# Ledger of designs, part 3: miniprotein binders against MMACHC-like protein (cblc-1)

Target 1, 261 residues: MMACHC-like protein (cblc-1), of Caenorhabditis elegans (q7z144)
Amino acid sequence: EMSHAESIKRVVDQKLSSHEGFESHMFKIGSYNEAVGESSPFALPYDDSTMALLILSTPDMFDVAFRKWVVQKTMDFGSFDEVCEMVSSPIQSFLEDRLEIMSEKLRKVEENFEILHDYSMTPQRRPKILMQTCGHVAGAAFYYQPCHFQEDGVTWPPAGRMGPNLKFIGLSLHPIYGGHFAFRSVLIFPNVKIPEFCEKEPRPILTASEDVRTALEKFNYNWKDSGFRDFGNPTRRYSTTQMEFFGRPVAERWEVLRPWV

## First folded at step 7 (miniprotein)

Design p13 (from p0 with H48Y)
Fold by ESMFold2-Fast, scan of step 7:
Structure p13 (fold): chain B 261 residues (1-261), chain A 84 residues (1-84)
Amino acid sequence: as target 1 above (261 residues)
Amino acid sequence: DETIRITIESNDPFELEYAIRELLEKAKEYGLKIRFEVEWENGEYKIYVTIEGLDPELARKIAEEARKIAEQYGVEVRFHVEDE
């Protein structure tokens, strides 16, 4: 059964490769459910030993895989201006194309699987999965939660800063990329059981409470400047092109990519 | 006092996230309470925003700011102002 799970992961890794800016991290649904609480509305209705695979993107997703996709679409449509006119959400379209290519190959080795996207919601308007908890459980990133610092005399959120209805959100940091990564999706394989699998412990990136506090504050109050992403001394970072792309209004984003074509 | 309900619709969650965060910042600037609810329906992401305790002039200003933010991020926005 573990051999089958490893075969599935190899197929996913071949189509969502590290060289093109993706990582996959295996975990058991039961490990995630234990972390969120069995009675939590975020617990998933699968057996504890069910295989799951967390997918995240790294800087090379944009600069390598997405760039190749933009160049190819320009050839397919005949011009860059035609692509700009026909494709309103380039990142989403790219990811959908890539996931479909992966899914076609994956169905040949395991036909039954679900994909939960970072934006997937229940009818009750709740996220279907808590990505940061998933990242921590899978050992992909360390999830810093404000509540874990109350005993150190830290008050979350700081008085008067967030407003009465705003939530102070936790932050995940990657051991290589700091905050220069994004959770993308979770693949669930209901027919694949991996009871003997043991997830890796996530590496703590920041150990001083003061550093954690500063990172959380920059993430919640100043996320637009991307300063929070540099905590943990990442060895690789989002490119200036990627930062410019996401920092611009929708109507101006395609112009950031024109030099690629 | 008035309550503004804003429905923001898009098939792109990234654009929605940017619009939401700008609305949050604008609400903070005016010292206002704001609530969010999100749903996915028929291939479209819908976000419901409620802002309460507004006098009519402030309600008009907030609606204008929300419209500008929606236009900036290419998301569709619908306004519903309720008299209380």
Scores: ipSAE 0.000, ipTM 0.217, lowest interface PAE 13.4, mean pLDDT 76

Design p14 (from p0 with K46T H48F)
Fold by ESMFold2-Fast, scan of step 7:
Structure p14 (fold): chain B 261 residues (1-261), chain A 84 residues (1-84)
Amino acid sequence: as target 1 above (261 residues)
Amino acid sequence: DETIRITIESNDPFELEYAIRELLEKAKEYGLKIRFEVEWENGEYTIFVTIEGLDPELARKIAEEARKIAEQYGVEVRFHVEDE
C-alpha cells in the first residue's frame, strides 16, 4: 500500500536529507519500462506496480555532507595525504558509506530492496538503468533528447565537431538546480506495490527549441566550463569548489579539497 | 598480427569523452587504425574499440596505455587480445 511506501520514503529522506543535498523521487517500474520500451535491454524485470525511489544529489551534497565526510576521513586516517592515497574515488566512497548507513535503517522498515548505482553495469557492459530516463519518468528533471529537436532541412548538430562514431548526447535539467545536480542511485522494492501512484510530469524549463539546442551544444562541446549547468535559470548552483572539482581530471580532484582540512 | 578489442564503460559521459580523446591521441602516436562502435541511450555510453594489425609487443603497450587512461579518468576499461 501507499502508507507503507510513504514510510519507506520517510526513512530514506531522513538519512538522505534535503539539508545534506539529497532528493528522492518515487516512481513505478512499469512507468520506466514503458519509457525505455518493454523489449529494450534496459527494461527491468519487475512487476509494473513495483515501487522505486530515484536518489539525486543537489549542491549541498558536496558542500555540506561530502565536506563533512572528507574532514572526518582526514581525522580517521590521520592526514589528508593518507586519505588521498587510500581513497581513489572520493564521491563514490562517500556515497557508498552514506547508502550503507541509510540501508541499515531502511531494513527495519522494509527488508527486501535493491540498489542500482549510476555506475552499475550488466555483464554485457551496459548500464543497468538509464538514469536520465528515470529522472524524466519520476518527474525529477526534464530530459532533453537531441532527436526531439532536429529540424527538417537543417543540419544539426554542426558537422565536424564530434567524432564519426560518437553520438551527440542528451541533457537533464532540474527545475530548481538546472544542471547543478546529479543522478546517484535507484532503490527498488520488489515486494512493495504502488499501482495507484501517479508520477508528476517533469517541468520543461526550456521550451524554445533554439534554447534547447544551445544547451545541448554547450553540454556536448563545452562541458568542462560548466556553462551548461546554468540553463533553466537555477536558483541554486554548485559552488566554485564543486565546479572546479568536477571540471578537473580525476587524478587532480583531491587537491581541490585540500583547503577543507 | 594481433587484434585488441577494448571496451570502455562509464555512466559519466564527461569522463568517457576524456578517455576516448586520450585513446584516439595514443592511436595516432602509434600510427594505428582504430574502429569505434558506440552503444548509448539517454547519454550513457558503452564504447567498443577494435585495433587490428598489432605485433605482440605493441599490443601489450597499447593495453598498458588503456589501463593508464582508465586510472586517470576513472572509467572502466576492459581489453582482450586475440590472434586472427
Scores: ipSAE 0.006, ipTM 0.260, lowest interface PAE 10.8, mean pLDDT 79

Design p16 (from p0 with P13L)
Fold by ESMFold2-Fast, scan of step 7:
Structure p16 (fold): chain B 261 residues (1-261), chain A 84 residues (1-84)
Amino acid sequence: as target 1 above (261 residues)
Amino acid sequence: DETIRITIESNDLFELEYAIRELLEKAKEYGLKIRFEVEWENGEYKIHVTIEGLDPELARKIAEEARKIAEQYGVEVRFHVEDE
C-alpha cells in the first residue's frame, strides 16, 4: 500500500530531516535491478515492486547535525581528547547513532527492513549496492558514466589516458548541491510493495559532452581539490571545515573539529 | 624471495587514495619496490599492488600493515603470497 509506504517515509523524514542535512528518495527495487541488469551480481534479490528509500546527506548534515553530535559526545566523554581516542570513525559513528534512533521509531510502523550502507560489502568483497546507479534511478542525482561518451569514434576516455589498466569512475551531481552531497544508505522494505509508484526523472545537470568530460576528468585526476563538486552551479556548498575534514585521511579528521568544542 | 600481491578495493575514491598513500609510505620504510595496477569494475575501484623480493617474515608483516590500513580507512584489502 502507498499509504503505508508514505507513513514509513514520513517517519524516516522526521528523524533524518532536511533541516539536519538529509534527503530520502523512494524507489522500487525492480527499477534499480533493471538499471544494473537482472543478471548482474549487483541485482538485489527482492520482488520488483519492493519499496526502498535512498538516504543521502547534504552540507547541513555536517555543519548542523554532526556538529551537535560532536559537542554532545565531548560532554558525555568529559573531553574532546577522550572522544578522539575512543571514537576512531566520527562520521560513521554519528551516522550509526542517528540511524539507530531512526530505526527505533521506524520499527513501530514497519518492523521488517534492511539497511545497506555505502560501505556494505558482500562476502566476495563487492559493494552490496551501487549507490551511483541507485541515485540515478531514484531521481536524486544524475549519474555521469564515462562509458556513455564517444571521442573520435571510440568510447571516452580512450585507452591509455589514465594508463592501460586504469578506468575512469563515474560522477553523480545533485540539482541543488552539485557534488556537495554524499550517498549514505538504502533502506529496503521486503514486505512493502509499491507497484504503482513512479520514480522522478533525474535532472541532467550538465548537458554538453565537453562539460561532462571536464567534470569527470576533475573528479578522476584532481578529486582532492574538490573542484569537481562545483559543476552544475550548486547554490549550496560544503563549508570550509567540511571540505578540510573530507580532504583528510580518517586518522587526521578529528583535529579539524577541535574548534567546535 | 616471496612476492605479495595486494588488492585494495573501495567505491570511495578518497579512502582508497589515503590507503594507497599510507601503504606507499610503509613500503618506503621497509625499503621495498612496488608496482601498481588500477582497474574499475562495476562501480568499484580496485588497486592491485605487487611487492617483490620479500622474505616470508617481511611478507607477513606487509600483509598485517595492509590489514591495519584497510581497517583505518574503511577499505577492503586482499593479499596473496607466492614463492618466486
Scores: ipSAE 0.005, ipTM 0.221, lowest interface PAE 12.6, mean pLDDT 77

Design p17 (from p0 with P13W)
Fold by ESMFold2-Fast, scan of step 7:
Structure p17 (fold): chain B 261 residues (1-261), chain A 84 residues (1-84)
Amino acid sequence: as target 1 above (261 residues)
Amino acid sequence: DETIRITIESNDWFELEYAIRELLEKAKEYGLKIRFEVEWENGEYKIHVTIEGLDPELARKIAEEARKIAEQYGVEVRFHVEDE
């Protein structure tokens, strides 16, 4: 019965709201497992009809919710420099705080659930879940894979642009935000079965093969300039501050936020 | 004592897995304290390894070994050394 699953999603959406820069997308574990391959190390050990929710962030997460969190933490610690010393991973700390608030509310509706983060790893140091495949399966974003845009008799990608041991990888684009979004976590509900639920197909925002190849090349060769994020003509984009923050090594990110306090 | 922060970046998880595994074994071999943090953003993996309690000569040696491992597995590496 979908009623319970919909109640769960409403609670999550109340605490991880769109005006605070979050989206949730429901999917079945079986749909994800079919996409990655049942024998794959990335397949998840749950029944095919098990409910899951993909959580992603949009630009407002950084500029609204995270900014408010940084200002509050600065007040709590007494100075910005003290926060920088005590908190090494601000986005992770912010998301952990928000997920705990959400989890406290959620436990009143469904007690048994797991949270897999985009950074969650197995004991063998592999990601627990492939977020781009999850995004495509849930209908949240379109995952453009290089192997789907290869043409017979054409050598692609162009020789000499990648180092000899680097792989050419895929890119996910959101129908509203292009590349101005991030996958954050997946909630899994082992006791909630949604066998009749059908995920929507993700919307392909790039239709010409040449445009897809160009986007993939920009992502693989020039991702640090963030130009790839503008493919599909997004109507909403990361702020300059957000792009600078995510473009910097972790140790240099706090200084981007100093003007907020 | 010095702290060395190593960021390893790759868009191929399996090459990254081999590189980090060998780096962690090297650090363990030298009896070093290790902190490990993973960041993933739209198809790229970044692994941040922090190694503490290094004297200057050992810090230089570990940085050189990390660079060699990165070259062997085709992953990108960034280093930052902080004086304590």
Scores: ipSAE 0.006, ipTM 0.326, lowest interface PAE 10.7, mean pLDDT 80

Design p18 (from p0 with P13M)
Fold by ESMFold2-Fast, scan of step 7:
Structure p18 (fold): chain B 261 residues (1-261), chain A 84 residues (1-84)
Amino acid sequence: as target 1 above (261 residues)
Amino acid sequence: DETIRITIESNDMFELEYAIRELLEKAKEYGLKIRFEVEWENGEYKIHVTIEGLDPELARKIAEEARKIAEQYGVEVRFHVEDE
């Protein structure tokens, strides 16, 4: 029954709120499995009507929720320098803390759920879930796949621009945030069935093939400058601080955050 | 046989290219094949590296080489070793 599914989503949304830079998007496992192909190694072993929630982050995750977390950890450890010494992966530690808080509350309304992270792997060395396909299926973002933009007799993408074992990968664009967002995790609820739920269609932000190819090339070859994130004219963007943080080598990232404390 | 999965993360495509080049040279030195999966997340490229058919001693050596390369280029590395 949809009422239980909506109660679950409300609990998740309370702890991963939009004002703190999170979105959750409900979808059926069957919709995802249909998109990847039922015989695909990426198909998930759950009934078609099984409830899932895609979690993504928006710019406010960094500037609101993560900033509060950094300030709180500075109080907890007694100084910013202590936090820097003790916490090597701040974004990961922040997300783990937030997901633990969410999970504790969620277990009170639905005790059986699984969390798949973007880095979760199968024994066959495949990601457990294809996040961009999930985003498209859930209606959260539009996933532009390179294979859909080939032309007869034209070599594309340009040869030699990627390393020999690197894929030319697709790009997802959010209707509000363009490329200023990230997929974080998928929650799966094996005991919750939502057969009557219908996902919304993702909004096609770019429609001209030339624009899509340009965006894909910027993403694959020039992602470092973050220009790809601005395709679709997003109304909200990553802050200068967030772009500086992720633009620095890992060892230099903590210093970007010092002005917060 | 052991399988090593390595995730190399960087917001800098050039650092990633350098790390990958050195890792490929080390793999060639040891006669190994490496598979790569690339994904983007949170403004960073993540390169998932899979190396199969390793004896435990070779697995340890490859993991240490990958760690050194990651430190050299300022990229983050995560390791997962599986034993069937």
Scores: ipSAE 0.006, ipTM 0.253, lowest interface PAE 12.4, mean pLDDT 78

Design p19 (from p0 with N42D)
Fold by ESMFold2-Fast, scan of step 7:
Structure p19 (fold): chain B 261 residues (1-261), chain A 84 residues (1-84)
Amino acid sequence: as target 1 above (261 residues)
Amino acid sequence: DETIRITIESNDPFELEYAIRELLEKAKEYGLKIRFEVEWEDGEYKIHVTIEGLDPELARKIAEEARKIAEQYGVEVRFHVEDE
């Protein structure tokens, strides 16, 4: 029943709120499995009508929720430098803390669920779930795959630009945020069936093949400058602080946050 | 003997999977003991690989193989060699 699925989504949305930079998007496992192929190693072993919920972060996740977390951890540890030494992966640690809080509340309305993170791997070293495919299936973002936008007589990637054995990786663009967002996790509810649910179609933000090619080239060749994130005319962007944070080598990222404390 | 610590970074989990699979196959061919850990940070996958019991020449060879794999799959590789 959809009412139960909607209750689950309400609890998730309360703890992973849009005010604090999160979105959740419902989809059916069967829709994802159809997209990856039933015999694919990425197909998930759940009934087609099983409820799933894609979680992504928007710019306010960093500037509101993560900032509050950094301030609180500084108080808890006694100094910013102590946090820097004890916490090597701040975004991951923040997300794990927030997901634990969410999970405690969620278990009160639906006891059985699984969380797959964008970094979750199988024993065979494969991602457990393809996040960009989930985003497309759930209608959250449009996934531009290089193979779907080839033009007659054009080579992708251009010969010599990345080397003969390198390939373009795909890019997802959000209708509001362009590339200023990130996929974070998928919640799966094995005992919740939503056969009547129909996912929305993702909005094709870029329609001209040349625009898609340019976006993919910026993403693959120059992703560190974050220029690719501005494709699709986003109305909201990562802040200067967030872009500085993501643009630095991992070891230098904590210093970007020092002004917050 | 030396220990080499390799960090492989990418925003594409498939290219990371291909890169680590090739690195693991090469290490297997050299009879090496491997440990690794997966982390996600800021939209990037980060995989830390630790290989122990290397002589200095073998450590340099493994670093070169990692560089070639990174070049092939468009992932970023960083490594650090420690005397043990």
Scores: ipSAE 0.006, ipTM 0.278, lowest interface PAE 10.7, mean pLDDT 77

Design p2 (from p0 with N11M)
Fold by ESMFold2-Fast, scan of step 7:
Structure p2 (fold): chain B 261 residues (1-261), chain A 84 residues (1-84)
Amino acid sequence: as target 1 above (261 residues)
Amino acid sequence: DETIRITIESMDPFELEYAIRELLEKAKEYGLKIRFEVEWENGEYKIHVTIEGLDPELARKIAEEARKIAEQYGVEVRFHVEDE
């Protein structure tokens, strides 16, 4: 059955290729459920040996695949200004198009699968899946949780920094890309069992507790400047174009892309 | 004394969370009572913000701050007054 799981991963990797800025990482649902807690509202209702595949994007997703998509959409709509007017969320629209193309090919190998997006939520307004936990479990990135870096007798984060409905959130760092990547989706294959599969351990990118706390503070308090992405000495980074795109208000983002057409 | 409901919509949960974080900080500056509800519908996140006990001038100022913050994060803001 590992051979079937491997065939599934090959199809996904062909359509969401590393050259176009995607990675897929296999894991067992049981490994994720153990990490979140079996009684947790985030536990998923699948057998422990069920195959899952985490999809993340790397810098080349924006500069290679998304750029190609923007050029094509400009041709399809007849002008760049018309694309800007008709498409309010370019990254999301691009990803939806790519996932549908991947799904068409994937259905030829395995009909039954579910896609959970990083934005998918339950009726109770909770994420359907904790992406950072998936990344850690699958060995794709190291997930730094604030609770793991508390010191007895030290108050951290400082009192009064968080609102009543907002929590100090964790940060995942990739061994190659640092924070220059994003979790995108998880594919679940309810009828595919991989009980013998063993996930790789995530590489600890930052080892000193003080460095982790500094990174978490930069991520939570200063995320707008993207400085947090450079923790861990990444060898590959988001391009200046991608940094400018995400650094601008949405109404100004399309103009960053005008030189592409 | 009025109740104002502001709905913030976006497809990016991080942008929504950051917009909400800034809105919470502004609410603290004004000493306001605020409630949040996050909802997902048709691939889009919706955040419902309820602010209570406001006079009309303060309500207008809060709505302007919410729009400004949301635009900085690429989040669409819809403003409406709850009726009884």
Scores: ipSAE 0.000, ipTM 0.246, lowest interface PAE 12.5, mean pLDDT 78

Design p20 (from p0 with Y45W)
Fold by ESMFold2-Fast, scan of step 7:
Structure p20 (fold): chain B 261 residues (1-261), chain A 84 residues (1-84)
Amino acid sequence: as target 1 above (261 residues)
Amino acid sequence: DETIRITIESNDPFELEYAIRELLEKAKEYGLKIRFEVEWENGEWKIHVTIEGLDPELARKIAEEARKIAEQYGVEVRFHVEDE
């Protein structure tokens, strides 16, 4: 029941805290499956009332929790250069460490759960779950889909893309962080049923169609410059360090972090 | 021997799927050892591919194939070629 679901969420929230840059948002698998389409390859094979918990990160994840982790790993390995050599994917390694700490505590309350990561892929190299749809369904962020903002006689261009699957894709905006956030994982609890739970409706961050179209165009045409993240007048933003870090190839990212140690 | 590190980026998961599958098929055809890792951040997809044990001429050919695949599928590709 709901009391059990609430206990699960409390454990997750204690280990993935807002002060360290995390949010969790509850939703039903059936709500997600309805949104993606029951016949979609992205539909998940669980009962409609199955509990799920979306985990996203805010700017403090990088500047507080991840920074602390980097400093600690440097101490543990004895030097920054040793960490750089031994850890190829710092964000992934950091998140795996934090999720394992969370999972150890969570298993004491509910043993049966699955984690789908933002990087979880099918054999066809597609994501196993559509995170933007999860965000909208859970009420965590508003997912602006291009098909809802086309004008009569006008179609969205393929954003300069080539190949057989030309598309103009959607954008999620958070009510506090605009585009300065990232979906990280979905926890699924196959044995926890929350049929009475009603997800909160996501808050529409942009109200004017012109603003939505401009945001979608910046995301599709200019996503690398991160300008799209500032729509909705976010009160907190990714730091210059975080934007520089994610703007670099993996092999060059550790050097962005050297000033932290 | 050379090592090529390739980052393939797209905000479209289907174009990313097609691009990476073709790249992996090309590398496999040449008998190359491949590692890959995936990152996602708010609709931005990145696949990091590492290919090791290349002679310089084969490295050039693989880089050229990756650029053609990027052009075909509208994904962005970055290279870092390591030697000494």
Scores: ipSAE 0.000, ipTM 0.255, lowest interface PAE 12.9, mean pLDDT 77

Design p21 (from p0 with W40Y)
Fold by ESMFold2-Fast, scan of step 7:
Structure p21 (fold): chain B 261 residues (1-261), chain A 84 residues (1-84)
Amino acid sequence: as target 1 above (261 residues)
Amino acid sequence: DETIRITIESNDPFELEYAIRELLEKAKEYGLKIRFEVEYENGEYKIHVTIEGLDPELARKIAEEARKIAEQYGVEVRFHVEDE
């Protein structure tokens, strides 16, 4: 029942709040499986009406929730330098802590659920879920796929620009945040069926084919400069601190955060 | 002894998987323990690898193997060395 599904979403939204930089988007597993192809290795082994929630992070996740976590860990460990020594992957550690807090509350409402992380792999080391397809299906962001923007008589993308084993991949843009967001996880509720639920259609934030091709090229060739994130005229962007943090090698990232404590 | 942190970056999770698998095989060959963590952001994958207890000669060999893996799979590799 939708009432139960809505109760689940309310619990998730209370612990992964929009004010702390999270969004959740409901979808049916069948909608995702149809989009990836039912014979695809990425199809998920659940009934088509099974409830799922896509979780993504917005800029406030870093500047609000993660900052609060760093300050608290500094107090818990006694010093910033101790945290730096003991915690090698601050963002992953923060997200694992937050998801566990959410999971504890969620189990009181629906005990049987699975979490697929953006980094989750199968035993064959394939991603368990295609996040960009999930985002499009859930109506959270528009997924621009290169195959939809081929132009007759023109070779695109340009040959030889990608490394020999790298693929020219698609890009998702959020209606508010452009590329200043990240897909984080999918919660799947095998015992919750929402056959009457209809996902919203994602907003096509870029409509001109030329703009889409330019955004895809920036994403594939120049993703490290984060210029691709500004397509779609986002009203909110990653902060300078967040951009600096993710732009540094892992071992240097903690020093970006020292001014927070 | 040195600690090496390696970041392997790719927008292709399959090539990233292949690079990690080969790096793990090399680590076993050298008798090393490796920890790794995966970070994903909108199509970009970063694997953060920590290798501990390396003497300078072994560190050189591991860096050389990681560069070969990067070349083979078209992934980017960054190194950070911490010594104490």
Scores: ipSAE 0.005, ipTM 0.330, lowest interface PAE 10.4, mean pLDDT 80

Design p22 (from p0 with Y45F)
Fold by ESMFold2-Fast, scan of step 7:
Structure p22 (fold): chain B 261 residues (1-261), chain A 84 residues (1-84)
Amino acid sequence: as target 1 above (261 residues)
Amino acid sequence: DETIRITIESNDPFELEYAIRELLEKAKEYGLKIRFEVEWENGEFKIHVTIEGLDPELARKIAEEARKIAEQYGVEVRFHVEDE
């Protein structure tokens, strides 16, 4: 019942707190499966009433939680240069550490759960879960799909603007953070059923069709400059340090963090 | 020993999957070990590929294969070569 589901969410929220740049959003597997299509390869093999929690990160994850992690690892290893040599994927390593801390606490309340990461892939190298659809279903962010913004008699997007093998894809916008957030993982609880739970509807951040098309074009044609993240007038944004970090090739990212230590 | 780091970028996970799969098959033909890191945020995929233990001729062949894959699947590929 819902009291058990709420206890689970409380534990997750204690370890993945908003102060440290995380949000969790409850949803039913059946709601997600309905949205992707029951026959879709992305449908998940759980009962429709199965509890799930979508985890996303906000700007404070990088500037607060990750920064603290980098400082601590520098002390543990004895120098920043040692951390740089030993840890090749700092964000991934940080998230794995934090999720393990969360998991240890969570197992005391509910032993059986699965974690699907944003990078989790099938043997065919497809994502195991469609995060944009999950975010929309859970009410966490509004997912703008190009097919919903076609106009009669207008060819859009213009043919040939993207490579022949690149698709014009959708964009999710958060009511507070616009595009300054990331989907991180989904926790699934096969033994916890929440059939009476009703997800909130996602807030439509952009309502004018022309604004949506402009945002989708910016995302698809100019995604590397991160300008798309500012659609919807976000009140909180990724810091200059975070933007620089993710804008650099992986091999150069550690040097962005050196001023933290 | 020579290390090549390749970044493959796409906003489409399926085209990125095909590009990565073909690159992995080429790496197997050369008997190479590779590591990759997936970065995903709001529909953006970046896959960073590290290939280790290449001599200069193999490095050239891998770069050429990656360029062909980039053209074929409409993904962007960047190279960084370092010797350690």
Scores: ipSAE 0.006, ipTM 0.333, lowest interface PAE 10.4, mean pLDDT 79

Design p23 (from p0 with Q72L)
Fold by ESMFold2-Fast, scan of step 7:
Structure p23 (fold): chain B 261 residues (1-261), chain A 84 residues (1-84)
Amino acid sequence: as target 1 above (261 residues)
Amino acid sequence: DETIRITIESNDPFELEYAIRELLEKAKEYGLKIRFEVEWENGEYKIHVTIEGLDPELARKIAEEARKIAELYGVEVRFHVEDE
């Protein structure tokens, strides 16, 4: 019943809080499977009424929760340089720590659940779940797909840095954060059925086709400059530190964080 | 021994799938095992590939193969070699 589903979400929200840069959004597996197509390789093998929670991160995840984690690890290891030596993937290590803490608490309320990470792949190296479709279905962000903004007889997308066989892909924008957010994981609860649950419709911010096309072109051709993230008039944005961190080669990322300790 | 870290970036999951599959096949041809980590941030895919126990000449060959794969599939790659 919904009471049980709400209890599950409450536990997740307490451990992955909005103050620390997380959001959770409930949806039914059937709603996602309908959107991707039942015969799609991305359809998930669960009953239509199965409960799922989409987890995404907002700017405060990096500047608040991850920063606290880095400071604590520096204390635990004795120095920042020792953390740098021992931890090669700080964001992944942080998220794994936080998800395990959440999982320990969650198991007391519902023992059977699965976590699909944004990096989860099938043996054929396909993503196990299409996060942008999931975000749209759950009402968390609006997924702008190129095919929905074409006009008959118009050649679009135009030529760019992408080769002739490369896909022009869609973009998700959050109503508060624009493109300054990331999909992180989906929790699936095979024993929890929410057939009466209705997902909220995602809020569109860009409504003019020209604005959508411009955002998609910036995302596909110039994504590295992060300009696409500012579409939708976000009120909160990634910090300079976060943008610098992800803009650097992996081996140089720890040095961006040294001022935190 | 050296550790090679390769970052592969794309905004297209199918480009990443193809690039990763080709890189895995090349690593297999050289008898190597690789580890990878995927970062996904609102449409950006970043794959971090780690290859361990690699001598400098084999590192050069793997880097060249990865660059060819990146060019074929329209993905970005970055290379870092970590000392002992």
Scores: ipSAE 0.005, ipTM 0.310, lowest interface PAE 11.1, mean pLDDT 78

